# VH-VL binders against DnaJ homolog subfamily C member 27-A (dnajc27-a): the designs that were tried, part 6

Target 1, 260 residues: DnaJ homolog subfamily C member 27-A (dnajc27-a), of Xenopus laevis (African clawed frog) (q7zyf1)
Amino acid sequence: ALRIKVISMGNAEVGKSCIIKRYCEKRFVPKYQATIGIDYGVTKVHIKDREIKVNIFDMAGHPFFYEVRNEFYKDTQGVILVYDVGHKETFESLDGWLAEMKQELGPQGNIDNIVFAVCANKIDSTKHRSVDESEGRLWSESKGFLYFETSAQSGEGINEMFQAFYSAIVDLCDNGGKRPVSAINIGFTKEQADSIRRIRNCKDSWDMLGVKPGATRDEVNKAYRKLAVLLHPDKCMAPGSEDAFKAVVNARTALLKNIK

## First folded at step 18 (VH-VL)

Design y56 (from y55 with light chain S93K)
Fold by OpenDDE, fold request of step 22:
Formats: C-alpha cells, sequence, structure tokens
Structure y56 (fold): chain C 260 residues (1-260), chain A 121 residues (1-121), chain B 108 residues (1-108)
C-alpha cells in the first residue's frame, strides 16, 4: 500500500489543527504529543480506487517548537499551508514558513516535488476579511500550489481540499516523486502576476502605471497600453486581473485629466 | 563552533572595487541565506542583500543594484561580497550575517566580526 | 520604502527599566526583531518575533509589539547593557530587510 507523509504549516491559531480534526472525524487515530507541539495521526483513504495510508503531522506554529519541526520536514510529500483570511499577517507569513521548510530540507530537498495545499481558513468569520480570495489565489497559484477556501467550523471546503490534495500526491507518487508537468501549467505568467501585485500595492496613479510623476501624455498612454495588453481580460487569467485592469484604466483617466 | 569569520580590513581609492569574504563553520552553509549588512562610522545598520548559497540566488537592496555582487564557494563554505565604483560614503564596517527563517519570519541569528572598508583619496 | 523610527538615545539608571521603542506603520502586524550592539562589536540578537528570547539572552530582555509601536524592555538594567539597540523587520513589498536608526542606551 502507498504510504504518504503530510504535514501542516502556518501561524498559531490559524486553524490548522481544527481543519485536520474536522476531516479526521472517524478517519484518524490521533496521538497528540502536546509536549513537543506535534499531533500525529494515521488513516487510510481511498483515492482513485487505491488505498492510501496517510501519516499526518500537525505542527505547532510557535517559534519555540522550531527545533522539533525541523525533524519532520524530511520525506514530506504534502503540506497543508494554512492562513486566516481575517488576519493579513498570517498570510504574509506564508513565505517565511516556506523558507523555514527550505532551509531545513536544503537545496537537495526538492521542495518542487512536494504538493502544497493552501487553505484560506476561517471564511465563516463575521470579522472583517483582510485577505481577498484573489490575492490568496494569485500567491498560491503563482507557486504552483493548490488553493482552497475553508472553514473548520462549518466544514466548508475541507473535504474538497483533502480529496484534491491526496489525489495530487498520488499523482506525484505515480510519477516517480516528480511533479507532473500538467500541474505546472499556470494559466498566467510571472510578469502578469507581478504586475497585479504591484498595482494592488501602488500609492498613486503614476506608480500604478509605472511612470514618473510629471510624465507626458504620450508616456502615460504608452505605459497604459503595455499594461492593458498584459492584463486584458481576454489574455490574462490571473486572479485579480480584472480589478487590476480597471485600476489601470482609472489611473490613466485620472492622470490625463490633469496633464495639459 | 558556529561562526562567521570575515576577511581583514581594506583601504581603497575612489572608483576601485573591494571584495570581502565570509567563511562559515558549524552549520550547513548551503541551507541558509547569507546576508550582508554595512554600518558607516557612527551610523546605523544598512541591509545590502542576500545570497542563497545552495542555489546562488541573490537579492540586492535597490540602493546597491548594479554595484554589488554576492557570490559563494560552497566547497569552502565561503561567501563573498564585491562592491564596485567605491565612493567615500562607502566607508563602513561590512558584516556578513546568517539569516534564519522561523515560524513565518526572518532574523539574523549569527554575525561575522565585521570588515572595515575605508575609501579615501 | 518601509521606515522604522527609533529614538536616538535613552538613558536609565542602574537597576531601573529601560524601554526602547520602534515605530512603524502598522508594525504590530509585522514581526519585529531586536539586536544589541556594543562598541566595536557585531550586533547580537536579543529578541526575535516580537517577544521571544534566544538561548543565552537574560530574562531581563523582553519585547512587545502592537499598533504602530514595538518596544524592547530591559529590566534591572546593568552597566553591561549600555549599547546600541536596533529593531528590524522584513518588508514584503520590497523584499528588503529594514533596520531602525538605532537607539543608544546609556546607563547613568
Amino acid sequence: as target 1 above (260 residues)
Amino acid sequence: QVQLVQSGAEVKKPGASVKVSCKASGYSFTNYWMNWVRQAPGQGLEWMGWIYPGESDTNYAQKFQGRVTMTRDTSISTAYMELSRLRSDDTAVYYCAKLIAVAGTWYFDLWGQGTMVTVSS
Amino acid sequence: SYVLTQPPSVSVAPGQTARITCGGNNIGSRSVHWYQQKPGQAPVLVVYKDSYRPKGIPERFSGSNSGNTATLTISRVEAGDEADYYCQVWDRKSDHYVFGGGTKLTVL
């Protein structure tokens, strides 16, 4: 039987354990070792008419457990990466979590051969959402990660996430531990993604178009045309592209009104 | 012992280049980002950039783009920082520093002893 | 670019508590790290991720971070604590590491 090792990663209180527990209802035999900050569970799942034995390690997100976590990164085939949609800092920390894994595995650790499922968790929260779906999706997909909206409380998205997650890991295993080429086909370019991110974080219309303050009408139009081609809805399938395109249109309009 | 040992002090003329070395020991050199931070006399710390020795990937601060080159020799666990077109305001102590990622954040947990670079006519 | 602001100097008597602030826009949503630098020496990490201490750092050193201000607190200050202190963050937008201007702590 195929054996799979999966781990959870993310800040404390983002709901990693809750997601796992919600899914494991009647599926996992959990052994929680609170003293070391790891909850270990074993289960059997059926994916594509195959029985898969899954070892899941739920890792605590606190810094003091770093020395413990570093021993569990090796031989990992799947990662559930979780953030809280109501707390932007948890999303912004995801790059750091990836970096932790990278430094522990080293250059030979082949992170590219690991399946990542990003869980935008706590979508049921009545609190203000601070991370838009498009932002989370753009970040995840740009890295070749799977993306899911989840609620550990309601159970929304959890089964779908795990099903897709395990399926992807099985495919990886069937491909000799290498990520299938089909999974690498991102529907958008790095340039598109970078442009969208830049536009989202721009302070003014000049910056949005990538022109210097005081640019001429021709310069503004030229910059606009470049971005329009890059972000046009017919050409760009990147999450957030529509909003970015609208923002660019508005920026151009605003600037041209003020340029004699 | 975990340590970073840097090359000795340098005196250079304006327009010249300087190359500072940093030898790592006591940890896996290729697994952690090596950073360079400088400090002008009586001034604060200024981040210059990093290199990931295992892949030779680099990221430079915008201020130093085009003038700084970070390299490594993995066989001897040594990182190098070269700064070209030196100016008087480049006079500073240059530090190599190991970056560590922990629980979603990055900080410098190990520093070299520093290398004084003096640029004078 | 993201900017961290520190007071240039703080003075404290031996045995008292020193507080060094680091200001930044919404810094409470970022992880702040603190370094001690004594004259002629390299910086040493004293607090990481807002409030955690590395091994070997005395319990007298603590940190907090909320809103627009991070604070390094040094209780029962000793003469040996006289140094420059720097706060540091990572800026996601620029992918840069940013230091504060540093604070000179003088023990009176």
Scores: ipSAE 0.909, ipTM 0.969, lowest interface PAE 0.4, mean pLDDT 93
Fold by ESMFold2, fold request of step 22:
Structure y56 (fold): chain C 260 residues (1-260), chain A 121 residues (1-121), chain B 108 residues (1-108)
Amino acid sequence: as target 1 above (260 residues)
Amino acid sequence: QVQLVQSGAEVKKPGASVKVSCKASGYSFTNYWMNWVRQAPGQGLEWMGWIYPGESDTNYAQKFQGRVTMTRDTSISTAYMELSRLRSDDTAVYYCAKLIAVAGTWYFDLWGQGTMVTVSS
Amino acid sequence: SYVLTQPPSVSVAPGQTARITCGGNNIGSRSVHWYQQKPGQAPVLVVYKDSYRPKGIPERFSGSNSGNTATLTISRVEAGDEADYYCQVWDRKSDHYVFGGGTKLTVL
């Protein structure tokens, strides 16, 4: 008897409709997005010995349909947030999609009590990938979101995503519409995640440690120790932390090689 | 009528502070980020920071950390920017600008008329 | 921090096409917005998210963004288009908004 509302979000042509259609099969017919900006479906699923009625709103990502999307954010239990791993701009847009939802819900809206499933979708099956799994997972998990690798072409990851997604929504509903405490303990801080992201994008050892060229040995070691404590595997469970820690160690070694 | 109306021009001495107001009308003030952007005479646009009036969260450009404070009064839909320890190179037109989030990005869809702040001895 | 580079000026004859560039490292992965500013006035949005026009902006304003260059294109340029034009992005790393240095469009 539990009835939930799910929406999709993400740039146009990242595979939102394909993911939904593949899971829902005949129960979802995506035919209205080009004209009115929303496709709708209903499905029933069994989760934790309960039958759940799911209302799915697949929202077009084109800016023209902003005025339509606005009407569908309220009273949402789950969001399927999709990007294409082959097109980095679709990943870079995810923060803006969250902002659109927050803007339309307003400060009284409680976006933190909505279940997000981020789908890193492989719309093009070529070997070229623009967004590494660890980068996408780090972004998602740092916000308390579920993360899945999906393929619209092969169907990989889609059933697994929906199973975890609906299970998390049922947990939310059974917890009075609030996230369970265990779901908000992601094993790393925003500072740790931001540092890993910054280090991934650095190629210069000086910039990686956050010191200016010409820094003294003491300044290099102090910057290193701060980052090492932040990112050490004993203190940081974030995706990509081990690679970031290794990069920081190597940067220190490279800089100290030629400092007396 | 959707608009942002700013306080009048200010003349200040070095070391003083200035507080510029920006009154919003015609939209839900607490739903949208409010930004401050300045422009020195003959120069380009320089982003200073934003405030989210619904939650009073702020984010300041590093250049202004420690000197700028952005606040708001939601009962009168007004945002404020205060810049302290003024220097002559703070002479500029100060704009407030409304941010809107659409389809994965942000941009400034509405600007105030600007407030000239002159800092001179 | 992320840097946007614009030419300081562009000159074009009336009726011709002006192209104003905005350079940035992999700017094609970012959404670019364009503002027009006439002397003594506040900026006005003319293109958002690379290529979309706000309500009231003539169709002759258009935009593109790929690789390391975003371009604002103004076809059939009129004297009234003479202004400074700024590109702008959001920098995800710093959570800052970055403007280009501006381009003065002169209509001869």
Scores: ipSAE 0.726, ipTM 0.864, lowest interface PAE 1.0, mean pLDDT 88
Fold by OpenDDE, look of step 21:
Structure y56 (fold): chain C 260 residues (1-260), chain A 121 residues (1-121), chain B 108 residues (1-108)
Amino acid sequence: as target 1 above (260 residues)
Amino acid sequence: QVQLVQSGAEVKKPGASVKVSCKASGYSFTNYWMNWVRQAPGQGLEWMGWIYPGESDTNYAQKFQGRVTMTRDTSISTAYMELSRLRSDDTAVYYCAKLIAVAGTWYFDLWGQGTMVTVSS
Amino acid sequence: SYVLTQPPSVSVAPGQTARITCGGNNIGSRSVHWYQQKPGQAPVLVVYKDSYRPKGIPERFSGSNSGNTATLTISRVEAGDEADYYCQVWDRKSDHYVFGGGTKLTVL
């Protein structure tokens, strides 16, 4: 039987353990080591008519356990990366989590050969969503990660996530531990993604178009045209591209009204 | 012992270049980001940029883009920061600092002793 | 650019508690780190991720972060605590590391 190693990553209280427990239910024998901040479990799953033995290491998100946690990154084949959609800081911390993994694995650790499932968790509990789906998806997909909206409480998205997650790991294993080329084909460019991110985080119309305040009509139009080509819905499949495009259109309109 | 040891003080003229070295020991040099932070006399800390020695990837502060070059020699676990077109306001102590990622955040857990660079006509 | 604001100086008597603040827009949603710098020396990490202490740092050093203000608290201040203290964050938007202006702690 194929044996795989999976770890969970993310801030404390984002629901990592809850996701795992929700899925594993009776199959997960938790052996939580409070002293080291790791809950270890073994489960058997059937993927594509194959039995897979999964070792899951649910890692605490607390800094206190870093010295222990860092030893568990090795030989990882799958990562469940979790954030809370109601707490933006948990999403913003994801890059740091990846960085932790990178520094522990080193340059030879080849993170590219690890399957990542990003869980936008607690979709049911938040009255105010602070991280839009499009933002989470853009971030995840730009890195070649799987993306899922999940609720550990309701169970929404959990089974789908794990199914896709394990399937991807199996495919990876079948491919000799290398990410399939098909998984690398991102439907959008880095430039597109960066533009969308910029537009989402801009404070004013000048910044949105990437022009200096006081830019001429021609400069504004030139900048607009460039972004329009880049973000046009027919050309850009990146999450959030439509909204970004609309924002750019509006920004241009607003600026031109004020430019004599 | 885990430490960063920097090269000695430099005196340069305006328009010149300076290259400061930082030798790492006691940890895996290639696994952690090496950063450069400077401090003008009587002033605060200013981040300049980082290099990931394992891949030679770099990120420079916007203020220094086009003037700063960060490099590394992995064979001797040494990072280099070169600042060109020096000005009087570049007079500062330059620190190399190891960046560590822990639980979704980054901080500097190890610092070099600093290198004083004086730019004077 | 994201800006961190610190008071330029704080004075405290020996044995008392010093509080050094670091202000920033919604800084409570960011991880704040603190460094101590004594004259002629390199900075030393004293608090990381708002409230955690590195090994070797006395328990007298603590941190908190909420709203728009992070605070470094030094209890039972000693003469040896006289130094400049800097808060630091990472800014995702610019992908820059940002330091506060620093606070000089004087032990009276």
Scores: ipSAE 0.891, ipTM 0.966, lowest interface PAE 0.4, mean pLDDT 93

Design y56 (from y55 with light chain S93K)
Fold by ESMFold2, look of step 21:
Structure y56 (fold): chain C 260 residues (1-260), chain A 121 residues (1-121), chain B 108 residues (1-108)
Amino acid sequence: as target 1 above (260 residues)
Amino acid sequence: QVQLVQSGAEVKKPGASVKVSCKASGYSFTNYWMNWVRQAPGQGLEWMGWIYPGESDTNYAQKFQGRVTMTRDTSISTAYMELSRLRSDDTAVYYCAKLIAVAGTWYFDLWGQGTMVTVSS
Amino acid sequence: SYVLTQPPSVSVAPGQTARITCGGNNIGSRSVHWYQQKPGQAPVLVVYKDSYRPKGIPERFSGSNSGNTATLTISRVEAGDEADYYCQVWDRKSDHYVFGGGTKLTVL
């Protein structure tokens, strides 16, 4: 009865198709062969005792297929946004994928009322992980997106992702195409999330506290106290806040060892 | 015809302001970020910031925070960049540039002809 | 802020291959775009996302990006390729667009 449109997004070779096909198994009935960089199919799923018919567009991520992809963004209820935890560049590309979609939807499109499920996918389990779970989760949840650790090879996380994904889409459809307020409230501020991201990516203690090299003891302590209030785990529920707070404490200690 | 056409050259005194316009044609002005990039004589390219004309959202390079204001008029598909408290090292050619997002990245696919702004005593 | 380093100049004979480098810390994890600028003109995109050519750019232009170096390669250079070339990335940390200092290509 309920019909929805979902698309996949992400760099080529991050495992988008494997995730979709592993979940669908025998339920995915292709309508026609994909010859243009889009694999289109229809599947039926049951979510919360409802029958849902899902139109799935598995979109090739190669730049060559941009001219095809740009026709498939409109009227989308859900996006499966995938990166490979072993290749940081695929994570770094996520903002660019959101920009492509925003560009094609235009100013009247309401991307905030589309359900995103971010899949941190483990394509090669023998390769060391390049993107920490807390970094990926913070990026996703700060934007109001669902976040899942997945493995297309082992199947880890895939069923849980689709269940939550379709449940969120059904809730959106039942709420007139708008997200419920409780689903949007993530329990931390943009300022907190931005600070944690900045601290995680810092290379030295000066940068971490946001002070110039050669700062005085008073400047270091003032910067420290500002961050400590902002990020203390008792006050900040964001992914990675505890590690960021510990890093800030350690940075202060390191800087003060050589300052009067 | 897809193009960006900028306003003419300006001569200003230190301490003044300048407002450069950039008229877009041949594409959906409100769908794409508009950027401003300057180039001092004999120097390289320096990004100043962007505006998203569909929502008037802006992002400015730290160097220009507090001195630059980017605006737009969607009824005439025109973006504006205003730089205040001018000084001699603001003498440059100012370009508008259209951003396009493709496959996880974005780049400047269309540039205006440039507007020379000279700041002289 | 993130820094891109280019050699100030490169000289090649007509018909030979020019290689223009763009150095940056772990630049291989970023998408690199290349612009050509002739005197008195606006820049023109010649390579995007490391190795792709926009419509109208000759096959002689190619690019690569790995480790700490991205490279623009122009094979069978012509006198008309004489220009300044800039590499560019987006820096997610600052949300800024960063250009290299530019490389003047001279065709002798």
Scores: ipSAE 0.695, ipTM 0.859, lowest interface PAE 1.1, mean pLDDT 88

Design y58 (from y55 with light chain S31N S93K)
Fold by ESMFold2, fold request of step 22:
Structure y58 (fold): chain C 260 residues (1-260), chain A 121 residues (1-121), chain B 108 residues (1-108)
Amino acid sequence: as target 1 above (260 residues)
Amino acid sequence: QVQLVQSGAEVKKPGASVKVSCKASGYSFTNYWMNWVRQAPGQGLEWMGWIYPGESDTNYAQKFQGRVTMTRDTSISTAYMELSRLRSDDTAVYYCAKLIAVAGTWYFDLWGQGTMVTVSS
Amino acid sequence: SYVLTQPPSVSVAPGQTARITCGGNNIGSRNVHWYQQKPGQAPVLVVYKDSYRPKGIPERFSGSNSGNTATLTISRVEAGDEADYYCQVWDRKSDHYVFGGGTKLTVL
């Protein structure tokens, strides 16, 4: 049987353990006492007509457990990377979690050949959402990561996440430990993703079109045309492209209202 | 003993270049980003950029693009920062600083002693 | 680019509590790190990720971060705490590291 190693990553209190326990139910057999910051278990699953034995390391996200966590990054096939949609700082921390793993694997480690499943988790369904789905999806998919909306309370999205996650890991193992080319083709360019992020976070119509206040009509129209071609929903598959395109159209209209 | 030891003070004329070295000891040099931060006399800290010694990747602050080059020699665990076309406002103490990533963030956990570079005619 | 503001100086008597602020737009959503620098020395990390202390830093050092203000708190201030203090964040938009202007703590 195929044996794989999976770890969880993310800030404390984002729901990592709840997601794992809810999926595994009674099939998760704890082997370590959680007081050391690692909850190790084994489960078996069936994917693509194969039995897979999964070693799961549910790692505590608190900084004090860093010296324990750093012993468990080696030989990992899959990472469940979790943030809480209600707390933006947990999303802003994701790059730092990737950096911790890269640091501990070192330059010989090939983090590009590890399967990541990003879970945008809804811990409390009554809280206002702080991270838009398109923002989280854009971040994840631009890195070649799988992305899922999950709810630890309702269980929504959790089974779908694990099924896709294990399937991608099996594909990795069947491809000699290297990710298939199709798994890294995200269907949009870095320029498209960067433009959508910039437009989402701009403060006014001038900034949105990338022109200085006082720009001429011709400068506004030229900037608009460049962005419109880049982001048109028929030509751009990036998450958030439709909203960004509409915002660019509205910005042009607002600026040209008072320019001759 | 974990430490960063930098090369000695330099005096340069405007238009010249300077290359500061930073030798790492007591940790895996190639696993951690190395940063350069400078401090002009009486002023605060200014981040210049980083190099990842394991892959020679670099990231420079926009202010220094085109004037700074960060390199390393992994065989002697030494990072280098070269600043070209020096001018008087480049007079500063230049620090190397080790970056560590922990629990979703990163910060400078170890600093070299600093290298004073004076640019005067 | 992202701007951090600190008061230029803070003065406290020995045994009092010093509070050094670091202002930034929505800084509460960011991880803030604090460095101590004594004259002629390199900076030393005293608080990381808003409120955690590295090994060897006295428990008198603490931090908080919410809204638009992060604060370094030094309780029972000693003469040896006299130094410049810098806050620092990573700015995701520019992918650069940003320091505050520094605060000189004077213990009278």
Scores: ipSAE 0.649, ipTM 0.848, lowest interface PAE 1.4, mean pLDDT 88
Fold by OpenDDE, look of step 18:
Structure y58 (fold): chain C 260 residues (1-260), chain A 121 residues (1-121), chain B 108 residues (1-108)
Amino acid sequence: as target 1 above (260 residues)
Amino acid sequence: QVQLVQSGAEVKKPGASVKVSCKASGYSFTNYWMNWVRQAPGQGLEWMGWIYPGESDTNYAQKFQGRVTMTRDTSISTAYMELSRLRSDDTAVYYCAKLIAVAGTWYFDLWGQGTMVTVSS
Amino acid sequence: SYVLTQPPSVSVAPGQTARITCGGNNIGSRNVHWYQQKPGQAPVLVVYKDSYRPKGIPERFSGSNSGNTATLTISRVEAGDEADYYCQVWDRKSDHYVFGGGTKLTVL
């Protein structure tokens, strides 16, 4: 039987443990070591008519457990990376979590050969969503990660996530531990993704178009044309591209009204 | 012992270049980002950029783009920062600093002793 | 660019509590780190991720972060605490590391 190692990553309270527990109900023998901030268990799953033995290490997100957590990154084949859609800081911290993993694996460790499932968790919260689906998806897909909206509370998206997640790991294993090339074919370019991110985080219309305040009409139009080609709905399949395009159109219009 | 040891003080003329070295010991040099931070006399800390020694990947502060080059020699666990087209306002103590990623954030947990670079005509 | 604002100086009597603030737009949603720098020395990390202390740092050092202000608190201030203190964050938008202007703590 194929044996795989899976870890969870993310800030405290984002629901990592809850996701795992929700899925593993009756299948997961939890051995929680509170002293070290790791909950590990073994489960058997059937993927593509194969039995897979999964070792899951649920890691605490607290900084105090770093010295223990850092030893569990090695030989990882799958990562459940979790953030809370209601707390933007948890999403913004994902880069730091990846950095921790990179740091611990070192240059010999190949993160590219690890399957990541990003869980935008707590979608059941009706009060306030601070991270849009498009933003989460763009971030995840740009890195070749799987992306899922999940609710550990309701169970929404949990089974789908794990099925896809394990399937991808099996494929990776069948490919000699290398991520399939097909998984790298992202339907959008880095430039497109960067542009969308920039537009989403811009301060003003000048910044959105990438021109200096006080730019000429010609400069504004030139910048607009470049972005329009890049983000055109017919050519850009990146998450959030439509909204970004609309924003660029509006920015141009606004600027040109004020430029003599 | 975990430490960063930097090269000695430098005196340069305007328009010249300076190359400061930082030798790491006591930890895996290639696994952590090496940063450079400078401090002008009587002023605050200013981040210049980082290099990831294991991949030679770099990120420079916008202010120093085109003037700064960060390199490393992994065989001797040494990072280098070269600043070109020196000006008087580049007079500062230059620090190498190890960056560590922990629980979704980055901070500087180890610093070199600093290298004074004086730019004077 | 993201900007961190610190008071240029804070004075406190020995045995009292010093509070050094670091202001930034929505800084509470960011992780703030604090460094101590004594004259002629390199900075030393004293608080990381808003409120955690590295090994070897006295319990007198604590941190908090909420809203638009992070605060380094030094209780039972000693003469040896006289130094410059810097707050620091990572700015995701620019992918830059940003320091505050520094605060000189004087022990009276």
Scores: ipSAE 0.894, ipTM 0.967, lowest interface PAE 0.4, mean pLDDT 93
Fold by ESMFold2, fold request of step 22:
Structure y58 (fold): chain C 260 residues (1-260), chain A 121 residues (1-121), chain B 108 residues (1-108)
Amino acid sequence: as target 1 above (260 residues)
Amino acid sequence: QVQLVQSGAEVKKPGASVKVSCKASGYSFTNYWMNWVRQAPGQGLEWMGWIYPGESDTNYAQKFQGRVTMTRDTSISTAYMELSRLRSDDTAVYYCAKLIAVAGTWYFDLWGQGTMVTVSS
Amino acid sequence: SYVLTQPPSVSVAPGQTARITCGGNNIGSRNVHWYQQKPGQAPVLVVYKDSYRPKGIPERFSGSNSGNTATLTISRVEAGDEADYYCQVWDRKSDHYVFGGGTKLTVL
């Protein structure tokens, strides 16, 4: 008897509809396709011995349909948020999609009480990947979102995503519309996540340690110690922390070879 | 009737403070980030920071940390920007600008008319 | 720290096509917005999200963004198009908004 509302979000052409159709094994034919920008369907699923009726709104990502999308954000229990791993701009747009939703819900809305499943989608398996799994996972998990690798070509990962997604929504509904405390404990801090992101995008060893070229040995070691404490694998469980820590160690070693 | 109306021009001496107001009308003031952008004579646009009126959260450009304070009064739909310890190079037109989020990005869809602040001895 | 680079000026004859560039490292992975500012006025949005026009902006205005360059294109330029043009992005790393230095379009 539990009814839930799910919407899709993400740039146009990232595979939102493909993911939904592969799972539902149904056809969605909108009343005014292309002019409305919403494809609507209903499906039934069984989670924890309960029948759940799911209303799915597959929302067009094109800016032209903003005035339609903004009417569908309220009273949503779950969001399928999709980007294409082959196009970094679709990943860079995810914060903007969250902002559109927050804007339309207003200050009384609480995105923390909505279940997000982030889908790192591979539309074309032959295209080189532009967004590493650890990068996408770090972004998602730092916000308390579920993260999945999916393939538009093969359909892999999609059933696992929906199973975890619906289970999390049921848990939210059973907890009075609030996420359980265990689902929001991510095991790392914002500072740790921000540092890993910065280190991933560094151009050279000076930049990685956050020092200017020509820094003294003491300045290099001071910068290193701060990052080493922050990112040590025993203290930081964030996705990508081990690689970031190794990079910081290597950067220190490389710089000290050039300084007496 | 959607508009941002700013307070009038001001002349200040070095070391003083200035407080510029920006009154919003025609939209839900608390739902959208309000930004402040300045432009020195003959120069380009320089982002100073934003306030989210719904929660009074702020984010300032590093150049202005410690000198700028952005506030609001939701009862009259008005945002404020105060810049302290003024210098002659703070002479500029100060704009408020409404941010809108659409389809994965943000942009400034509505600007105030600008407030000229002149700092001279 | 993200930097956007624009040429200081561009000159075109009436009826010709103006192209104003905005350079940035991997700017093609970002959403670029363009503002027109006429003398004594506030900026006005003319292109958003690389290539979309707000309501009321003539189709003569168009945009593109790939690699390290975003471009605002104004076809069949008119004297009324004389203005300063700014590109702008949001920098996710700093959570700051960044403007290019501006390009003065002169219609001769």
Scores: ipSAE 0.666, ipTM 0.843, lowest interface PAE 1.3, mean pLDDT 87

